# VH-VL binders against q0atu2, part 5

Target 1, 119 residues: q0atu2
Amino acid sequence: MLDKKARIRTSREYRNVFEKGKRLSGRFLIIYYVENALDNNRFGFITNKKIGMAVIRNRIKRQLRAIVREYQGQVKNKHDIVLVARAGIGKSSFEGMEKDYIAIMKKAGLFARNANKID

## First folded at step 8 (VH-VL)

Design tb8
Fold by OpenDDE, fold request of step 10:
Structure tb8 (fold): chain C 119 residues (1-119), chain A 121 residues (1-121), chain B 111 residues (1-111)
Amino acid sequence: as target 1 above (119 residues)
Amino acid sequence: QVQLVQSGAEVKKPGASVKVSCKASGYTFTGYDINWVRQATGQGLEWMGWMNPYSGETGYAQKFQGRVTMTRNTSISTAYMELSSLRSEDTAVYYCARDYSYYETSYFDYWGQGTTVTVSS
Amino acid sequence: QSVLTQPPSVSAAPGQKVTISCSGSSSNIGDNYVSWYQQLPGTAPKLLIYDNDKRPSGIPDRFSGSKSGTSATLGITGLQTGDEADYYCGTWDSSLSAEYVFGGGTKLTVL
């Protein structure tokens, strides 16, 4: 799992991202992102009831956390980023989710200029 | 401004099919799911299902499984809901509604004006 | 018949306060956020409250929402004639294959 300091944990922190951040949508993911006043990035993960049963929602969360962890070092610093799973993600492969994450993060301009493994 | 504009009223015979359209504007069509909700005359709201305009994935209420098909044409930002094997009890106003995902939940923040579908012999 | 239970009707005089209840279960209201929709006569529903107690822009603070346990409540203070409408609560239900469920609706009459 992500380090505690790299996680959005409180409702207040999530609300701040949703209300003040920018929104971009991909095939399976919606990201909300906003600059923070910290020296690190924080990530949040949302799988609402529309996604499906709890077992599916939990699986999706685990997979998204794994993806975020893999590319964490290549993301521009000082951002709070919330990933919201979209309808249909439960049928997606891990690779499909990873591809969507990379695509949407590129579109948001959140990867560092010298980032690798994102092509 | 966000707008959902639906097609006009329909009159159908029992056993026929009806296809209602919902044209979206004022936002990125593929970025938000579309829900369909109907309301029989003098009755309450009934959720039918959702459609992801980006992927085309759908989720239908169990009640309508096998009879409802939700699709989209991304080139014209239009969602469709087709209901087959129509019955008199399908007479209702049908609404499309935009889904907004917000912190562990979603809600319907914009609605179409509704499409009246009348099923009569 | 509706998964969520609302009173069929409520009424009050202008300027008064009314409350509309919405009762559910642990699989819907108990485990998810509630939204409220206002439907004026002859019009499409309109989002009134989201996330239990949040108001979209343009909704006056006379409208309020709350949630406790498996029940939600819509409050309307300073009742106006223009508030006469049908009100619906709604939320997701995990026991129904992740289906969205509505209350039966409450008709508010301004006396």
Scores: ipSAE 0.501, ipTM 0.881, lowest interface PAE 1.5, mean pLDDT 93
Fold by ESMFold2, look of step 8:
Structure tb8 (fold): chain C 119 residues (1-119), chain A 121 residues (1-121), chain B 111 residues (1-111)
Amino acid sequence: as target 1 above (119 residues)
Amino acid sequence: QVQLVQSGAEVKKPGASVKVSCKASGYTFTGYDINWVRQATGQGLEWMGWMNPYSGETGYAQKFQGRVTMTRNTSISTAYMELSSLRSEDTAVYYCARDYSYYETSYFDYWGQGTTVTVSS
Amino acid sequence: QSVLTQPPSVSAAPGQKVTISCSGSSSNIGDNYVSWYQQLPGTAPKLLIYDNDKRPSGIPDRFSGSKSGTSATLGITGLQTGDEADYYCGTWDSSLSAEYVFGGGTKLTVL
């Protein structure tokens, strides 16, 4: 479970990341990220209505939270990072989402130098 | 500088198909979904569907299921919309539009210039 | 399945203010964020307002948006002849088959 301090909580915090942050897109994910003034990272998750019904959107959110939790120790500190589900993500597997997340985080330069590969 | 440049006007007979192209420039083509919207003469805007150019996945408006196909060629940053079994009521201007995600919604931040398709006997 | 309703036309003199309404339902405007698009004569639509009330870069602050319940409103102050256009509201409809819906459009005439 992500600690309460590792969560982006308010609409204002989310919108700040979209307005001030950098954007990088992958196959099924988009990330927005910006430096914060904390000692830790915070993560947020967006699945808007174009993705599908609420059941599908909630499943996607749960899967993305699990992925982020697995790799959170490899992420460079002091960033607010929002993961946005992209159209078509409902057809992807958990493994497909995971690979996409790893690739996009590497492209963004957000993994620490000693980040490990997944098998 | 984001641009979406569409193919030229077309005249088609009923029962034929039309394929409209939309060439993107000034941004990473695979990083944003493309939507297609049409507008019959003197009428409002009508959404047709979305296409994710990275994955190739699509979602079509129910009205067009079975008649529309949206594709892309990432090598030339070009999206395509093909509409088959054309009828006179398909006479319209067809637009491609870039989908921009913001917070809990998305909207169309850049549009192509439009392609006039005329279906007549 | 929902229909976004806009007045067919509005008019006012240069320098005046107009508002354009957009009426929908709980599954579209009530449940989602609204955008507005401007379509000048003979041209493609252009994004004017997003996230109910925000302006993209380059849109002057005399354009404003708001939302209340299942209705949205576009406000235009200090009307200029260049504002003569069709205006469309739009949003995602969150009913069983999520689709994007537009209003019927409002023709603004600057007299």
Scores: ipSAE 0.673, ipTM 0.889, lowest interface PAE 1.7, mean pLDDT 91
Fold by OpenDDE, fold request of step 10:
Structure tb8 (fold): chain C 119 residues (1-119), chain A 121 residues (1-121), chain B 111 residues (1-111)
Amino acid sequence: as target 1 above (119 residues)
Amino acid sequence: QVQLVQSGAEVKKPGASVKVSCKASGYTFTGYDINWVRQATGQGLEWMGWMNPYSGETGYAQKFQGRVTMTRNTSISTAYMELSSLRSEDTAVYYCARDYSYYETSYFDYWGQGTTVTVSS
Amino acid sequence: QSVLTQPPSVSAAPGQKVTISCSGSSSNIGDNYVSWYQQLPGTAPKLLIYDNDKRPSGIPDRFSGSKSGTSATLGITGLQTGDEADYYCGTWDSSLSAEYVFGGGTKLTVL
């Protein structure tokens, strides 16, 4: 589990990211990201209903949280980032999700210059 | 200016297949799922399925499982819906619609103009 | 026969208010956000309301949406002749395989 301070928790916080942030799509993920006024990053996770049953959505959410946690220290600070799982992600392996996350985060330029584990 | 432009009307015989195209413009094609919805004459809307243009993954309504195939050509930003083993009951206007993911749900924010498919002997 | 239930028709005079109901179950409206679509005669559907009560850009505030329990309602105030159309509610159903479901549609006639 991500640190409490590293999580987007309220509907207002999510709405802010959706409305003011930039949107980028990957194979299995869509990210909305915007700069925040904090000294840390916050992550949010959305699993749309079209992904499937609650058991599947919860599994995907847990996997995405694990991925984000692993690379958390390599992400540029002062960002609110919401990950929206795209339909079909449930058919992907964990490694596939991780690959997609890295790819989309690179595309967004959200990794620090000295980041490792992403090459 | 988001636009979805669909192919022209089709007339088919029972047992044949029809393939409708939906060309997207004004946005990143691979960034949004495409839904297909049909409407029989004088009747309501019926969801057929979704397709992820990036991954090619699909999700079909149970009613159309085994008969519908949704594909895409990313190089020309075009989605396709093929329906096989056509029946008279398949006579309808077929729509493609862009899927917008927002919060924990999604909705169809842009629609094609529709393609009339007539199945008759 | 539609998963979501709407009245087949409603009518009112210009300037009046109309409401269109949409009834579902816990696995669809009860568990998911509702969208409304307007379909003018001979045209493709158009997004009217999303997330129960939000309007896309270009949709006047005469149109409103609400949700309570397993039911949703579309409200139209200051009814205009141009509002004559079919209106559909829609949402995802979380039972079994996720499918999008529509109401049967409501024909709005402006008297």
Scores: ipSAE 0.453, ipTM 0.872, lowest interface PAE 1.7, mean pLDDT 93

Design ub3
Fold by OpenDDE, look of step 9:
Structure ub3 (fold): chain C 119 residues (1-119), chain A 121 residues (1-121), chain B 108 residues (1-108)
Amino acid sequence: as target 1 above (119 residues)
Amino acid sequence: QVQLVQSGAEVKKPGASVKVSCKASGYTFTGYYMHWAKQAPGQGLEWIGEINPKSGGENYNQKFQGRVTMTRDTSISTAYMELSRLRSDDTAVYYCARDKYYWEELYFDYWGQGTLVTVSS
Amino acid sequence: QIVLTQSPGTLSLSPGERATLSCRASQSVESDYLHWYQQKPGQAPRLWIYGASSRATGIPDRFSGSGSGTDFTLTISRLEPEDFATYYCQQYGDSPLTFGQGTKLEIK
C-alpha cells in the first residue's frame, strides 16, 4: 500500500487536482496532475461504476496502486496525480494496465530523466 | 446561450507566427476545457490540443508540439492559440471548441465560427 | 494513435432515402467516446451524436447512432434536404483525439 502521505484523501484535494491541473487521456486511464507544494508525490484513484461491480472496481484500484507504487520512485517530485480508470480497464490484464500507465505518464512527461524501468 | 467567437482571418508569410483568439460567453469560462482543431481546405479535422482555462494547463497533439502555444485570459474569457514557424500546409481554418470537462463526456458541444489562416509567400 | 476510417467517402442519395454511414476504428473504442459531427460548407462542425448513440440537443429522431468496439454507424432513416452535409466521427478513447476523414452526403 502507498504511504499515507503519498495518497490524495480529501475531496478538496481531488478537486484541486481537477481544477488546477492538466489532464491526459490514455487507453485505460485518464490522469489529472498538478504540481504541489510538498516534497512528495500524492496519488488518487477513481473508478466509475461502468468498470463493473464493486469487487471489480476494488481489484482495479489495488492493481493501480501496485503499479503506482512500483514506479513511484521514478516519477517527478512535487506532483498530485489522480488516475481515473476508464471502463475498458476492467477487461485488461495487469500488464496491460502497467503498459498504459507507463505510456500515459511518459506522454505527460512525469517520469524523471533518470528513470530506468519505463522502457 | 453559449457562444465562442473567434478572431478574423489572417494572412501570413512562411516562418511567421499567428495568434488566433476565441472569446467565450454564456458560461463560466474556467469551468470547461477549450480545444483547438485544424481543418485544411477540403480536408477533415485535426485535433491540435486543449487547455484548462482555470490553470492554463495545456495538452498538445505531438504533431504540433514545439510550434503551438495555447494561452488564455480569464479576465476577458478568451482563449488563444499561437502557431509559429508557419508553413504553407498550415493554411487552414482553425476552430476552438468546448468540451464538458467531465471524463465521461469528452466531446465538443460548442464550436467557434472558425478562423481562416492563409500562409503564402 | 487511433485511426478512424469512414465509408463511403461520398454518398449520393435522394431525399426520402435511407443513409448509412460507417466509422471504423483501428482499435477498440468505448461507445462513450465515439461521437459524430455534422458540417455544412462554410460552417463550423456541430455535435450530432455523442456516446455512439445519443442525439445531441435538437437533433431529429431520424438520426440514429449505433455500434461498439471498432465499428460504428450513423443512420438517417429518411433523408431531408437539410441533411446533406459532411459527417465526421471522432474518438477520445485514446490520446491524441482523432477524427475520421468524413463522409460527404450529397444530393443525387
Scores: ipSAE 0.762, ipTM 0.924, lowest interface PAE 0.8, mean pLDDT 94
Fold by ESMFold2, fold request of step 10:
Structure ub3 (fold): chain C 119 residues (1-119), chain A 121 residues (1-121), chain B 108 residues (1-108)
Amino acid sequence: as target 1 above (119 residues)
Amino acid sequence: QVQLVQSGAEVKKPGASVKVSCKASGYTFTGYYMHWAKQAPGQGLEWIGEINPKSGGENYNQKFQGRVTMTRDTSISTAYMELSRLRSDDTAVYYCARDKYYWEELYFDYWGQGTLVTVSS
Amino acid sequence: QIVLTQSPGTLSLSPGERATLSCRASQSVESDYLHWYQQKPGQAPRLWIYGASSRATGIPDRFSGSGSGTDFTLTISRLEPEDFATYYCQQYGDSPLTFGQGTKLEIK
């Protein structure tokens, strides 16, 4: 799981990303991202009721957290990043979500060259 | 009541730049993303990019990356698109169009009237 | 990027006839993100159908949209003179946002 200081937790923190950030849409995900004033990244996750029932939404959220955790060492620091699940994500495989995440993070310029996962 | 009014037609020479404006009224300007699209003569529509009017954050179609700059002035509810290093195939009508601030429907419910930009040597 | 191919490019019909306009996507597009616009010469596009099948405000019920996956259609059950225009489909099922090349519906 992500470390507690690497999580976006409050409504104000989420709103800041939506209001001040950029967005990029992939097939299954939209990311919103903004530079923060911290020395670390923070991640947030949104699954709305349009995606499905709570069991489905919770599964999607857990899968997205696992993907983010896997690649967190490659992400440029000092960013708040919110992942928003799109309506079609429930039909995607874990591998499909992962591929989409990598593609949109690359397009956003958020992956650092040669960064490794460091806790 | 919602209205998007664009600046007038422009004639430019190759290598110059153009800045098109889009003035919004009848809604909260900072509540909706603004998009720009290109339509070359006799052709279809091509998406150029979007701007978050509250933050000024932008996202461009890769095809236009490096030549397009989108800005806004919230005090007069106006969005701008500047296209630089103009070439003859930039001759087109350029539209601004409004989108919801959040994700889901991502369609354009209101459009500006269009601005014809002619690039002629 | 997702390419939207509309067919036919030009459709010549008379008032009173039924029109069927096709939009085919190069990859699957969730129907929520597939939309249709009408455009007449010298005018901006106008939202017509959103989410593949929902009519925009003020659009007559002779217009209907359907489809899923890669295949979407716009149907006009009985053509009126004002329906002759160019129709574009648009997707944002993946970045970048793209439009089809259009179908021109013209009087035979």
Scores: ipSAE 0.265, ipTM 0.781, lowest interface PAE 4.6, mean pLDDT 89
Fold by OpenDDE, look of step 8:
Structure ub3 (fold): chain C 119 residues (1-119), chain A 121 residues (1-121), chain B 108 residues (1-108)
Amino acid sequence: as target 1 above (119 residues)
Amino acid sequence: QVQLVQSGAEVKKPGASVKVSCKASGYTFTGYYMHWAKQAPGQGLEWIGEINPKSGGENYNQKFQGRVTMTRDTSISTAYMELSRLRSDDTAVYYCARDKYYWEELYFDYWGQGTLVTVSS
Amino acid sequence: QIVLTQSPGTLSLSPGERATLSCRASQSVESDYLHWYQQKPGQAPRLWIYGASSRATGIPDRFSGSGSGTDFTLTISRLEPEDFATYYCQQYGDSPLTFGQGTKLEIK
């Protein structure tokens, strides 16, 4: 699991990202992101009932957290990033989610230029 | 009543810049994203980009990246799209349109009347 | 990017007839993010159907939208003179959002 300090946890924190940030829509994810004044990145995750039952939504969150954790070191510093899972993600493989995450983060320019794990 | 009123037609030379405005009224300007679309004569619609009026954060179609700049003035509820290094194929009607702030409903429920930009030598 | 292909390019019909407009996506699009707009000459597009099947405010019930995945349809049960226009489908299933090339519904 992501470190507590690397998580967006409060409604106010989420709202701040939505209101002050940018957004980018991907195939399975919509990301909202904004620079923060911290020394670390924070991630938030949003799922809705359109994805499926609670068990499915929780699975998706776990998978997204795993993906975010895997590539955390390649993300530009000092960002709050909220991942909104779209309905279709429930039918996607883990690899598909990962691919979409990488693609959308690249489009957003949120990966460091010297990142080696991103192809 | 929600209204988006755009600036008047423009005639520009190649290489010049054009800045189109879109004034919003009848709703909270900062509560909706503002989009811009291009429609060449007799052609379909092409998405240019969007801006968060509250923060000024913008997202552009890669096709226009480097030539387009979207800004806003919240004090007068006005969004702007500037297109630089104009060429003949930039001749088109440009529209502003809003969608909802969050991800639930990403469609354009209101449009500006359009602004014709003509680029010719 | 997701390419939306509309067919036919031009549809010539008479008032009272049934019109069927197709929009095909190059890849799957969630129904919630497939929309239709109507545009008449010299006017801005107007939201017509949102979420593949929901009529926008003020849209007559003779209009209906359906479809899922890659195939979507706009149907007009009985054409009225004011219905002759160009219809565009639009997706926000992936960035960048894109439009179909349009179907021009003209009077026969």
Scores: ipSAE 0.812, ipTM 0.933, lowest interface PAE 0.7, mean pLDDT 95
Fold by OpenDDE, fold request of step 10:
Structure ub3 (fold): chain C 119 residues (1-119), chain A 121 residues (1-121), chain B 108 residues (1-108)
Amino acid sequence: as target 1 above (119 residues)
Amino acid sequence: QVQLVQSGAEVKKPGASVKVSCKASGYTFTGYYMHWAKQAPGQGLEWIGEINPKSGGENYNQKFQGRVTMTRDTSISTAYMELSRLRSDDTAVYYCARDKYYWEELYFDYWGQGTLVTVSS
Amino acid sequence: QIVLTQSPGTLSLSPGERATLSCRASQSVESDYLHWYQQKPGQAPRLWIYGASSRATGIPDRFSGSGSGTDFTLTISRLEPEDFATYYCQQYGDSPLTFGQGTKLEIK
């Protein structure tokens, strides 16, 4: 899946995104995002216990990572992005998650101008 | 005690700009997002946008995109909303309101008293 | 965007009666992100119910919120004179944030 360098991993890194970034609410996701000084994007994932049992939360994380990886090349560079999964995401299909991800990323203006997969 | 105190009423002509302020006290200004809402006379509420007071990052309702600018001065715990190219249907009471910083509870627990903006030729 | 439709537009009742206010969403909204506000003439809105069913600080227990999915309800078990106002529901289930058009609770 996502390379280690493409992941937000530490509490400090997450806090930085929350404090210095913007946020945008989607149907299944709330994203926090901020520009970074790196040559790559980093993604973080947060799942709430309200989503369901640990096995469900882990499934959701795997699915979100798959979606992020699929569209990684379409996202503007130099961003840290945290995806917060809403409780309702546990009842959504993979396609529904993907659709919501695309929609919220578009609203945030985080896709590159020449992005083709999101047309 | 949490307080949001807004600037006074404004009267503007069409095409002009208006800048409304919202001074926060009784809490850490940078610990909550600040929102702005519009309420036309006798009508309901409409969300304009939000700003992260700590970073200045903002998101706007597409309806107001291109005409609204939200800023803040952390040194005086004050948020600002500027609306440009005013027209008659911009006549309304504008409110600032805070919500939770994190995603767990996103509701407006405190509101400013409102600022009446009248746009007339 | 998510459209919130409140009903009725106006509700005329007497003190002591039971009031039921409805808020219907055009799409499903998580309960945690559906809220109610009270507004009186010449005043700013005030948080009343948050998370569909939690009373804000200082709100009397005669007020209750319920619902899930697309249908939410604010109930006042026994109306007091100070309860007559306009009530708005609001969602944070999707961007942009939206409000219902309001229900005006007036004295009969």
Scores: ipSAE 0.878, ipTM 0.949, lowest interface PAE 0.6, mean pLDDT 95
Fold by ESMFold2, fold request of step 10:
Structure ub3 (fold): chain C 119 residues (1-119), chain A 121 residues (1-121), chain B 108 residues (1-108)
Amino acid sequence: as target 1 above (119 residues)
Amino acid sequence: QVQLVQSGAEVKKPGASVKVSCKASGYTFTGYYMHWAKQAPGQGLEWIGEINPKSGGENYNQKFQGRVTMTRDTSISTAYMELSRLRSDDTAVYYCARDKYYWEELYFDYWGQGTLVTVSS
Amino acid sequence: QIVLTQSPGTLSLSPGERATLSCRASQSVESDYLHWYQQKPGQAPRLWIYGASSRATGIPDRFSGSGSGTDFTLTISRLEPEDFATYYCQQYGDSPLTFGQGTKLEIK
């Protein structure tokens, strides 16, 4: 599960990412991202009614949260990142969403190198 | 009414740089992404990149990465595109264009009049 | 990147005729992210159709867009003299944003 502190919660926090951040589009996702003033990352998720009924939107959100959770240890700290589901994501497989996320995050330069060991 | 007014035509030598301006009026400049596109003589349109005018954050077409710089001055509602190390195939009309919605649809509802850049010996 | 191939390259027709312009994508594009522009010589492009099928404000109802997946069409039901121009499709179903190479609709 994503930590309580790793979630973007308020409308103001979301608007800050949209207004101050960069964006990158993939096939199924758009990410918006901006450096924050915290020592950790925060993630937000947007699905709208154009994607489908509530059961479909809830499935998509669950899948995206699982993907983010899987890779969260590789993400550079101090970023607010909003994942926006694109039209057509409901036709994607979990694997398709995962590959799209990885590609976008790499393109954005948001994945960190391994190891914080010294000495 | 929304207007995008671009700087005048330029003639440059290979290897030089050019900076094209796009002054916006009739809307909140920082509320819409600004894009730039290239149209070589007798050819179609090619997307160069975009800038978030509020933050200055940019995203370039990889074809132009390393040669293009997009900036803006919010105090005068003006976006800029600079293209360096000019080549003869950079001869084109360059357009600025406004993205209608912040995070959906992603189409250009208003365009500048275009700036002809000619690169010749 | 997604390549948009427009056909024909040039379409020669008379006023009153029906025009059909094709835009084919190299991979599937959601209709919401497929758009059309009209451009006349010496002018900037103008938004014409957005989301594959929605007319921009002020665009006559003789223009209609359709299609999904990889195949999209702009249809002009009865050509008027002012309709002769070049038409471009554009996608942002995936990065980078791309345009088709255009179809020139000319009189004769």
Scores: ipSAE 0.266, ipTM 0.784, lowest interface PAE 4.8, mean pLDDT 88

